# Ledger of designs, part 270: VHH binders against c4kar8

Target 1, 263 residues: c4kar8
Amino acid sequence: MAELSTPSPASPAPLDGGRGDELEKFTLRGARQILQLLQDLITHRGLITAHTGGGHSFMTAVLKVDEERGRVVLDPSPDPQANRRALAAPRLTCVTQLDGIRIQFPLVGLGEGQDKGRPALFAPLPAEMLRLQRREFYRLQVPLAHELSCLLKAEDLARKPVEVSARVIDIGAGGVAVVVPTGAAEFVIGGTLPACRLALPDGEPIELDLEVRNLNRQTQRNGTEQLRVGLRFAALPRAADTRIQRYIFKTERALNAKARGGL
Short names: E, the ipSAE of ESMFold2; O, the ipSAE of OpenDDE; V2, 0.75 times the mean of E and O plus 0.25 times the DockQ between their complexes.

## First folded at step 15 (VHH)

Design kb9 (framework vhh_7n9e_1; at its last look DockQ between E and O 0.01; V2 from the best seeds 0.00; counts 0 for: pae E 7.3 > 2, placed apart)
Fold by OpenDDE, look of step 15:
Structure kb9 (fold): chain B 263 residues (1-263), chain A 126 residues (1-126)
Amino acid sequence: as target 1 above (263 residues)
Amino acid sequence: DVQLVESGGGLVQAGGSLRLSCAASGFTFSSYAMAWGRQAPGKGREWVSGIDSSGGSTAYASSVKGRFTISRDNAKNTLYLQMNNLKPEDTALYYCARIEVYYTDSSGWEYEFDYWGQGTQVTVSS
């Protein structure tokens, strides 16, 4: 059981003192809120990825919200097999984006029928909808075996330039989180670290500018303190972006394959 | 493009009050938690206060707790900071920031300040 290290209070305190409470802040449970969000999805014609389990998914959309019957109408897949899987699934996990915010919601009790003479899928209204504020929906937890590192160009307390090799713990399209020993350098939120080097397994390090966005002191189980630094890519060349995206995609695929019992 | 524009700063005597405003544009303001930070001369940026998207939950740094109040008007896309009983040590450039939240398997829910305004200067004279 990996003890979830509570972020040290020295970092901007979480708005809610409780770990479980943070998720609740981003979870809509109110009937009116849920209806409004579903209506917004309809208005914006948002494509939804519906996950049926077992690594299978299909593209759908909310076609209609039936408030009277308390149900949503979804566009069925053109693939009959996908529809069969959806209907057989105990739970459909729907994932989409609206205004740069990731939206996730479960549907249970899926049925098939017709809406205005067209084939449709029906489900009761979701009991909850999760809204994640970050445009980047997912940060990949970097496998320890990959040993990703970032050479940070920073300053010490005396404002002397120092180089710090930091372990990358997670990576996304917009940035990385790294861990450094406490006292290795001074970081300022909003500060820029120029000409840093991100090491990926697939080639030469990527030179890039990084912006400090978050600082969290963490105490490890062994009693040692480390600093977690959230870093945004300040200026990422297109070629570098492509490499990062490729790494994320390949790694995710490999992790998923392993989880499925595949080599 | 995301824009945050702070206003309301100025010179005030110790014990005085100021109200800062931050006008937000380029994103759905009501969907995001927001924060105030500040940077004093020769010091790094520090977090001052935060507020959730609905305004139902607020947090404060220990140094300003009981003196500062964060609020928001989602209809006006505006964030506020009421500062009372100001002290010389409150002298700083005050920034508005947008908070983004992400999830990691290792640490759970995390947050970042992904956008900052240009800041408004607050000077408290002794």
Scores: ipSAE 0.038, ipTM 0.456, lowest interface PAE 3.5, mean pLDDT 85
Fold by ESMFold2, look of step 15:
Structure kb9 (fold): chain B 263 residues (1-263), chain A 126 residues (1-126)
Amino acid sequence: as target 1 above (263 residues)
Amino acid sequence: DVQLVESGGGLVQAGGSLRLSCAASGFTFSSYAMAWGRQAPGKGREWVSGIDSSGGSTAYASSVKGRFTISRDNAKNTLYLQMNNLKPEDTALYYCARIEVYYTDSSGWEYEFDYWGQGTQVTVSS
């Protein structure tokens, strides 16, 4: 039921392709992920800026996605010249936002026609879609002097409860990475560690549940083995999220002030 | 419900003519492109002719071009196929079809049908 899109001012520009390696971790290539993201755009009636090149663009929307035939259907522009430029372009770069997250994807092989008696534009499904969540992109490397720690309520190899105080080496909006001595506890990727406590410098520890996302064994300069554990915040209350963001912001400001003073 | 009901088939001598009709109901006929297809014994369904929603643009398979004429009457919700100079190889079950989607791509026009009738038999004798 999507209605024709009205052009809006200040259309979003495509991201610069010169940073492609940094963007790879935000690029979706799985067919199911791409289909779901396109369906989310349909459901939320997302306005899309379609760039045709040469500084030209038009507003559109995804009307439907056809998984069986591998295609996406777009709302045509009311401006016939915009449609002609889109059909002549070697690719159409689509940019939009969904719940504050930037989404960008190319369409190649655009055609025109009708869908159930209504004019429409057609293209094969994109081979990739960029979904940029800037909050999860940034991970503050915790200064050693801060001695940030997280008390993990984990299990040993016999699945008996143990508590491990782990040093936090990086922190972001979505989780932390910690180090523990090898053998201090047994961690299973996908496992949940309930009621852990994250100690931030300027307040009471935060009680939170953590999910193990990755494990990496490493050897320190002194020969000691340790385990790097990547942990996701499972259900982070807003107050806790605010405190974590404040810590990150204050620490970045302090680090930037030191770097600037040293020139 | 969408319904497409063909009529006008029958037995005809080679060189003769028939006019097929397709009565459409259950949808806004004037909004849809329409087509005729046929199915001969031992062969799959084949596109014969198509017409856009207004009747302003028509297309024909090479095997029938110049002999068949597609038309429509949007006031009567009826699609027609005038078949002249019939040949034995035109013997087939002829069916009316609604075009759900059509579009152009790098290889030309593509057509997708969502409803078709049970058809009307055309038999051309020698």
Scores: ipSAE 0.053, ipTM 0.568, lowest interface PAE 7.3, mean pLDDT 82
ESMFold2 (binder alone), look of step 15: mean pLDDT 82; pTM 0.817

Design nc1 (framework vhh_7n9e_1; at its last look DockQ between E and O 0.46; V2 from the best seeds 0.59)
Fold by ESMFold2, look of step 15:
Structure nc1 (fold): chain B 263 residues (1-263), chain A 124 residues (1-124)
Amino acid sequence: as target 1 above (263 residues)
Amino acid sequence: DVQLVESGGGLVQAGGSLRLSCAASGFTFSSYAMYWGRQAPGKGREWVSGITPSGGSTAYASSVKGRFTISRDNAKNTLYLQMNNLKPEDTALYYCAREWPSYDEYLAEYFQHWGQGTQVTVSS
């Protein structure tokens, strides 16, 4: 088998001068813009993935903005190890979506304390936030009610074949992100998972080959640890591609209609 | 603290073999997928190979597949790279890592836990 997705895989490109110039138009640096975006995240109760490095992340949320002290207040993890990693990290890279737009911002100088007697994490307001309003960055956040799953053919910790039904967290044109319980199977970036099955709400599961592109240990809000696996579609038949695109389009329309018609 | 120490590099004629080692400490080695990368002078870092925590599955860059073999000994907290049929193009600083950057390009600042590297030089 050829390395279809990663013939010579390299580290993801950093924000360089040329790419940095392209991202500049998505970069918010105005204090009022940053405060408004953070308030929007609070209002919509957006879940944030906070990356602490070392292949670790945890789920959090912005609880409030303290304008007088110039600080954001974050929900701590119930897992003390996740909090210790966050406090030890030189910076947190926070990633979330708001209305289908990817939001990313760094936090530096994270500290632990209390907010109204409850444990909380504090950081200075970010000096910049990326609001990546471009279709190629789009990943549909899959509604829990759809119960989308992907059957993965992998190996367990004893090196025996195992099939794992993994919940699909998001889906885009080029792949999915799934979650599995820690220890259910083993993965490695660059690994190939042949003949997996993606279950969409209507019709038979789609058989497809997947390549592991992202692998993060994620501490959930309830403190449980799971493995978030980013998976790239190998070459898809046109019929499979069409079904995936239709699912994304219809689900996005339904979510938008519900937001417009809310009461 | 996490420490990764590579060894086993050196000068080798084209067609020859070397075995690299990476001694790990400061974390539960058997719980992490591990990776080898390399960097030639004046070039970016290149992913070379990866291995699951148990060692049951491996992955390789197309440029080294069939010539390099990654392995691990979890009892010794050691990662290995057997390199056969070496070519001048394999000349690089080789390093091991506990994580590899996300293919999500905005997380390129993930590199916090890798070794200092060991030099491999392949002569013609």
Scores: ipSAE 0.509, ipTM 0.835, lowest interface PAE 1.8, mean pLDDT 82
Fold by OpenDDE, look of step 15:
Structure nc1 (fold): chain B 263 residues (1-263), chain A 124 residues (1-124)
Amino acid sequence: as target 1 above (263 residues)
Amino acid sequence: DVQLVESGGGLVQAGGSLRLSCAASGFTFSSYAMYWGRQAPGKGREWVSGITPSGGSTAYASSVKGRFTISRDNAKNTLYLQMNNLKPEDTALYYCAREWPSYDEYLAEYFQHWGQGTQVTVSS
């Protein structure tokens, strides 16, 4: 009985035709490097988006690395349905950021149990971790105190034009990630949102066109569901680009100063 | 279980037209954006088109813009792709999908919600 190796479903190509081959130089496979990076995530209390497939994700964190057992301990979702999805998934895709560098890693063989009497998720240590140390992938986590927002021009469920004020959660040279209430508007990957307005602290809102690049339904720690929308700047005037870069630079400096015990 | 079944593919001459259908079941079809992708021989899967849950907004790859039209009938749980002015370079296996990975998700989510595809062959 020839085990029909179910061809691993070839991941669809990105919308912009990016080749996965270029990522090998950013892939960590050394056991020591992986352990160190996981430990750094613990130390910095890095929040991790765990993707379970089907456009669903939940927020988690690495709680512990068990080197003796070769496993990682994760914080379970407060949503039992999210945990069920995670356990049923053949693979979790974990996404996080450390010092502005995007980190991605797969977890397979997820199980549930208890760590010191508390519910926990367990997985074998990842075989590889991707550390995207490129400027193009850099995203500044926007401090909550800055209250950045983007006014999105979209359509509601009734196909009526609607304006949605979305909170900006991260920003980079190429785009923003925003959170919108579930049901506030409809989005499609590859869709264009014209004449949106990005509000920066330093002046008038920037008018710009946005392209939808990703959609993720996220269950928050409080059990509420939010839609995270990744948006690319479709057409950014030079003056607007300069303002965005200035904001990023200024904010990074302030965050670094604070981290060093300044102010 | 989520099921997607594509149909309507076939052999057509250059300049001809085809209409693909995708029958969806096992989930609330009207609550999800839907997508078409394709895979040409020796190439990776390519995004072709997307449509919002209500059908109010659509998106197209530059290679098919002005020639292809995505639509949906939520009452029938069916996604459509009208393909006009077909070219030999449109030859591919066409897939219906409920999700599409983002560009930066290189450690791709396990997307289980793809159909088996329908073959479109455009002769010169």
Scores: ipSAE 0.749, ipTM 0.920, lowest interface PAE 0.5, mean pLDDT 87
ESMFold2 (binder alone), look of step 15: mean pLDDT 82; pTM 0.820

Design nc10 (framework vhh_7n9e_1; at its last look DockQ between E and O 0.42; V2 from the best seeds 0.00; counts 0 for: pae E 2.8 > 2, unsure alone 64.9 < 65, grease 24.4 > 24.2)
Fold by OpenDDE, look of step 15:
Structure nc10 (fold): chain B 263 residues (1-263), chain A 124 residues (1-124)
Amino acid sequence: as target 1 above (263 residues)
Amino acid sequence: DVQLVESGGGLVQAGGSLRLSCAASGFTFSSYAMYWGRQAPGKGREWVSGITGSGGTIAYASSVKGRFTISRDNAKNTLYLQMNNLKPEDTALYYCAREWPSYDEYLAEYFQHWGQGTQVTVSS
């Protein structure tokens, strides 16, 4: 009976082996620092995108840090299938933002249970957390009240041209993230969407070409599935860049003023 | 279970051509975008090309644009990569994938649906 050695799932090699050195300066490994950052996420009720693999993710939050047991408690998905994927994944990749700084950390050894009689996910404390303090990684979370949208020109499943009005969820100097209903259009990573229109509050929509950089299927708290599309500005006129930067700056100031107890 | 099986690799001289195939099973093939990637010795995985489920939208890496052609036959559940004017730098293990990691270099996603790959070697 030859023990079929189940090939150890080859950890996806980092796309670029040389990039590891650059990330080390942004990596927190101290236990106290990790605990503090997790506590800060709890305090600020930071929403976390938990990636389970296969292009799937769900929204979660850190509910509690159990220092005695050396574990973190996460809010489970309302979708049982998402939870099953999470539990089956060898690694959960958590992505969030705090004060405009992207935070990323892996969780391994995920389990399910109950915390104070409520369903919860449990994982050992992360051994490391990445805090990307680079301007280039900054993404402004767009306030819902701004109703920022991007008209995407794409094709449907029948190869017919369609226009999809997508809500912009975050914006930076290099691109936007949008959410679209599942099945509204087809997307492919690396694909170009020409002559799209980004609607900013301060004037006429900006016409621009967009490149698809990432695709994530997300299960929302209400159980609905949405497609998050990360888009790069492929060709941005200088005037448009200036308008985008102005919007980001103005919005950041307003958010900071509000956080300080202002209007 | 999702299965992807690549074939069509081999040894070819510079300037030559190869056609790779990927047989897919275990899922509704036409409902998913499909991708080709490659991994050269000592390098990370590189995105090569992608095609939507319907085949309506196609994308290529700049390094292969004008030389490679991605296509699919949804009736046969098969993905293809026609490679023309091959160069020594195209030498790699070529993978078929249903999902591709983000171009975000910091996002370490786990992807389960990769084939075993097919070796392409281009001699000078």
Scores: ipSAE 0.705, ipTM 0.896, lowest interface PAE 0.6, mean pLDDT 86
Fold by ESMFold2, look of step 15:
Structure nc10 (fold): chain B 263 residues (1-263), chain A 124 residues (1-124)
Amino acid sequence: as target 1 above (263 residues)
Amino acid sequence: DVQLVESGGGLVQAGGSLRLSCAASGFTFSSYAMYWGRQAPGKGREWVSGITGSGGTIAYASSVKGRFTISRDNAKNTLYLQMNNLKPEDTALYYCAREWPSYDEYLAEYFQHWGQGTQVTVSS
């Protein structure tokens, strides 16, 4: 299943927001199912990436569901520019993960206001939510304490080689997502980064080739802007794949044990 | 505000060549990676090629590699696509785009600035 130089449009989802037959079995359209899933996101304090268009997104969360008025209440960004983009966007595409399941849903008709004296964003309940559980979509959220990093070999604006140490924020069977300061290097979707080095806690870094699949400027909850780079592993040797899978398994097990001890 | 204006499309016989241009305004052109995409009737948008702001890194879809050449002139705020050895399957509306962002490797979200497009029709 390795994609050579094909970018994200080779995914099963249609380009302009339509969905293929395979996605229908993962799509929730029942009002009760949607309300329950939103409630689960609230209960687990799930962080959501809200895409506003033009390659911009911000981090948010569902604060509550107003079932009587048929609305969802979202946490606004501390960055006023991110909030203005969200309010101007014809729709938000919200993406998150809960218990290994990817969740995606659109919000339209976003408005601003206050909830109990605090700034908030409001939207009607979504008409549908995607709940996609497949192994290749799973991404482990890397605990900050692990300090996982990936050394990227890229170029700066002057076409000079640069090495950028990027923090790994999630990792899965097929790739990683990293964050870098905006302007640290140039990236293009479809571009390859040869001989990068992924540093796992258990031994020598893994040398691997990466392909840029996604680029997004992301406004964090604290208002900081950074570049999120989605990277696909090129063909991995089995030893490297095994080390990555072992890291994911051990980290998941450790996080589950901590959850049993009371978080 | 961002404007992207494509030109240079037309009707051409298979095996022929065509050069597309994209005039950009409303942003610092040299600071952005730029892309060509295309859309055939009844099909979704297809990524064709991308180039970094400096021009230092270039990528192509496998279907066009070796036949198409992307380039840019940052002094003129213009993006180009030289298309050689054209095939009927290259028939499409061609768009330039400023960004191609996504958080999802398998379910890409396309919130991009696209131009109006220029039609390329390749007769057999």
Scores: ipSAE 0.360, ipTM 0.775, lowest interface PAE 2.8, mean pLDDT 81
ESMFold2 (binder alone), look of step 15: mean pLDDT 80; pTM 0.807

Design nc11 (framework vhh_7n9e_1; at its last look DockQ between E and O 0.41; V2 from the best seeds 0.00; counts 0 for: pae E 2.1 > 2)
Fold by OpenDDE, look of step 15:
Structure nc11 (fold): chain B 263 residues (1-263), chain A 124 residues (1-124)
Amino acid sequence: as target 1 above (263 residues)
Amino acid sequence: DVQLVESGGGLVQAGGSLRLSCAASGFTFSSWAMYWGRQAPGKGREWVSGITSSGGSTAYASSVKGRFTISRDNAKNTLYLQMNNLKPEDTALYYCAREWPSYDEYLAEYFQHWGQGTQVTVSS
C-alpha cells in the first residue's frame, strides 16, 4: 500500500520580501478598525469581488457582521459551482473599493448555511484588511451612465482578427479594467493589443496600445459568466494621459458632489 | 483533478538548447491559456511566457524574448517551451500553469494548478 504522498500544496511563491514591508503600513489588524471597515462596506452596499483561485471569482457583498460569533456573512453566488469553488478554496481573497480606496482582505474557513432563512456564506472575521491609500492604486469605478467603452483588437478562437467593444468598469492613470463576453476573444497575460480605442465622453476615441495584465472569469449576480480583463496602457501619448486624468478628476468631483446631496 | 507534468529539463552548456514539455490532464486544455514560469534559487516566481487557448497569440518576458518559443498541441494536451541560446541566468525550476497571478502584486490569489516543475541548469 504505497502511501500516495499528497503533494504538499505548493506554497505560493513568497512575493518578494521587500514588497511585504511596504504593505504593512496599509494593513489594518485592529479588531475595531476591521469591524468598522466591514460595517462601512455594508452601509455603502459595496460590491466585492471574491476570488476563489484558478482565475475564478464571483460578485458578493457583506450582508452582516456578527460580532458575537466573530463572523462575517456574505451573499452567496447564484452559481452553485462558484459557491462550491469558494467553499473548497483554502482562502477567499476579497477585493473591493470604498471612496476610491482599494480594500483587500482574506477570508478563511468559509462555510455555508442560512441567515434568517436565506442561503448565506459564513467566515470568521478577517485577521487583517488591506487599505491601499496610494494614488497609484486608485481606480475610478466608471458610472454605468457614462457608457465608457474600449474597442479591443484581438483574435477569436479561430485566430481571426476581431474587434470587441468592451465596457470599461474602472479606470486609473495606468490602465483600465474591461468586461467582455465569454468567448468573444482570446487573451493571454503579457499579451499586447495594438491600436485599441478608448472612448471617453469628451471627444474622439483615444488610440492606444494595451497590455493584458490579468484575466478573471467572473460570475455575476444574475448567473452570467463574464471575462474581466485588466489592461495596462503600454504607450500613452501625453495628450491622451491628460484627457484621461481630466476625465477621472471631473467624474470624481461629480460623484462626490452627488454623495454630498448637491445633485 | 487538474494535473500538469513538466519534463525536458536538464543540464546544458551556455548557448545550448532545451525543449520543455508539459502534459495536461483533468480539464479541457484547449479552452485555457497556458503559461510558463520559472523560479531561480532564492528568487521569486517569474513569468516567462504565455499562449492563448488557440495558440494564435503568444507573449514573452523581455529576458527571454527572441530566445524562447512557446507552443501547444491541443490534440495532445501538451504545452511546449523551446529554449535556445540558454544563459546561466536561465537556471531555474520551470513550471507550467493554467493560471497566472495577475501582475497586480497585491492580489494574493491561491493558484492550485501548477506542476512540480522541471529543473533547468545552464553551466557557464
Scores: ipSAE 0.766, ipTM 0.914, lowest interface PAE 0.5, mean pLDDT 86
Fold by ESMFold2, look of step 15:
Structure nc11 (fold): chain B 263 residues (1-263), chain A 124 residues (1-124)
Amino acid sequence: as target 1 above (263 residues)
Amino acid sequence: DVQLVESGGGLVQAGGSLRLSCAASGFTFSSWAMYWGRQAPGKGREWVSGITSSGGSTAYASSVKGRFTISRDNAKNTLYLQMNNLKPEDTALYYCAREWPSYDEYLAEYFQHWGQGTQVTVSS
């Protein structure tokens, strides 16, 4: 008889395989909508993770939209290797959030040049942008002042146990994303990290098991390379879940009130 | 440039075994976690297994756990997948990868750094 199995990690679907139907209602293809969304990212100084492929990414921002030339202008990395990877990549996958909504868009044909005498990266405007407006995919961007951290119990390169204090960069109902120095520990997608500790600002750390869901070597705005680790909560007791949801809700409300001038 | 070349596939009867290899070049193999994936006819790509850069930890899809073993030889820049007790549902094109998009990366096709694959066909 058949037994219930755990779901496999999601994989990309071919265009004719039907997965695109799930995303189509979140996909913006109108030129006006795309320009407006890019302009909103500029206005809010949105921090963008630009994935160059091969397990690498770097932090960037949209500096401007050049409507007359049909181009988007990105801030280059101070790390020349990150820029070389971006320019060599067949595409750049940009991921960010705006007002708590995940934004994702591809850029192809990336080139280097100058904007107002400053180095810049250029690409044609994207033909589409994903605006994933679903509450279950919401990830709160953790304010730096909150100093959220997660103590990871992992192994170093010598296969020895190591505890790594990782800064939490975003948090949602199902997990967190953290950054650690490259080489501080080893991770593998699908691996489990038992008995980690998530430190919220107003209580005792939460002990929880985490599953690694994504890994990327990310070049930060200051040029240093860190490992971005996406972590899923494996089994979250109701009390811990409630504390996490309360933190997200309170922080979201505070950020929204500040954005509206304290309304 | 990053190159990944799979080998070791073939025809095998149910219950049999195969060992796949993935030869890596163009990067520092020993500093990267590595993965096996597969794609059966008419289906999307499926994550199969992963291994840390040192080989100290492994992870497996539930459909293969206990039957497949991932390993690596960093001196030879080679990744392996030992497949035991093969079943017809294991029939697929198997490929190795240096990265794997998670289930929450809807446009993961933009991360096209897989090998060409090696065919495994399991007869009943």
Scores: ipSAE 0.488, ipTM 0.817, lowest interface PAE 2.1, mean pLDDT 83
ESMFold2 (binder alone), look of step 15: mean pLDDT 81; pTM 0.815

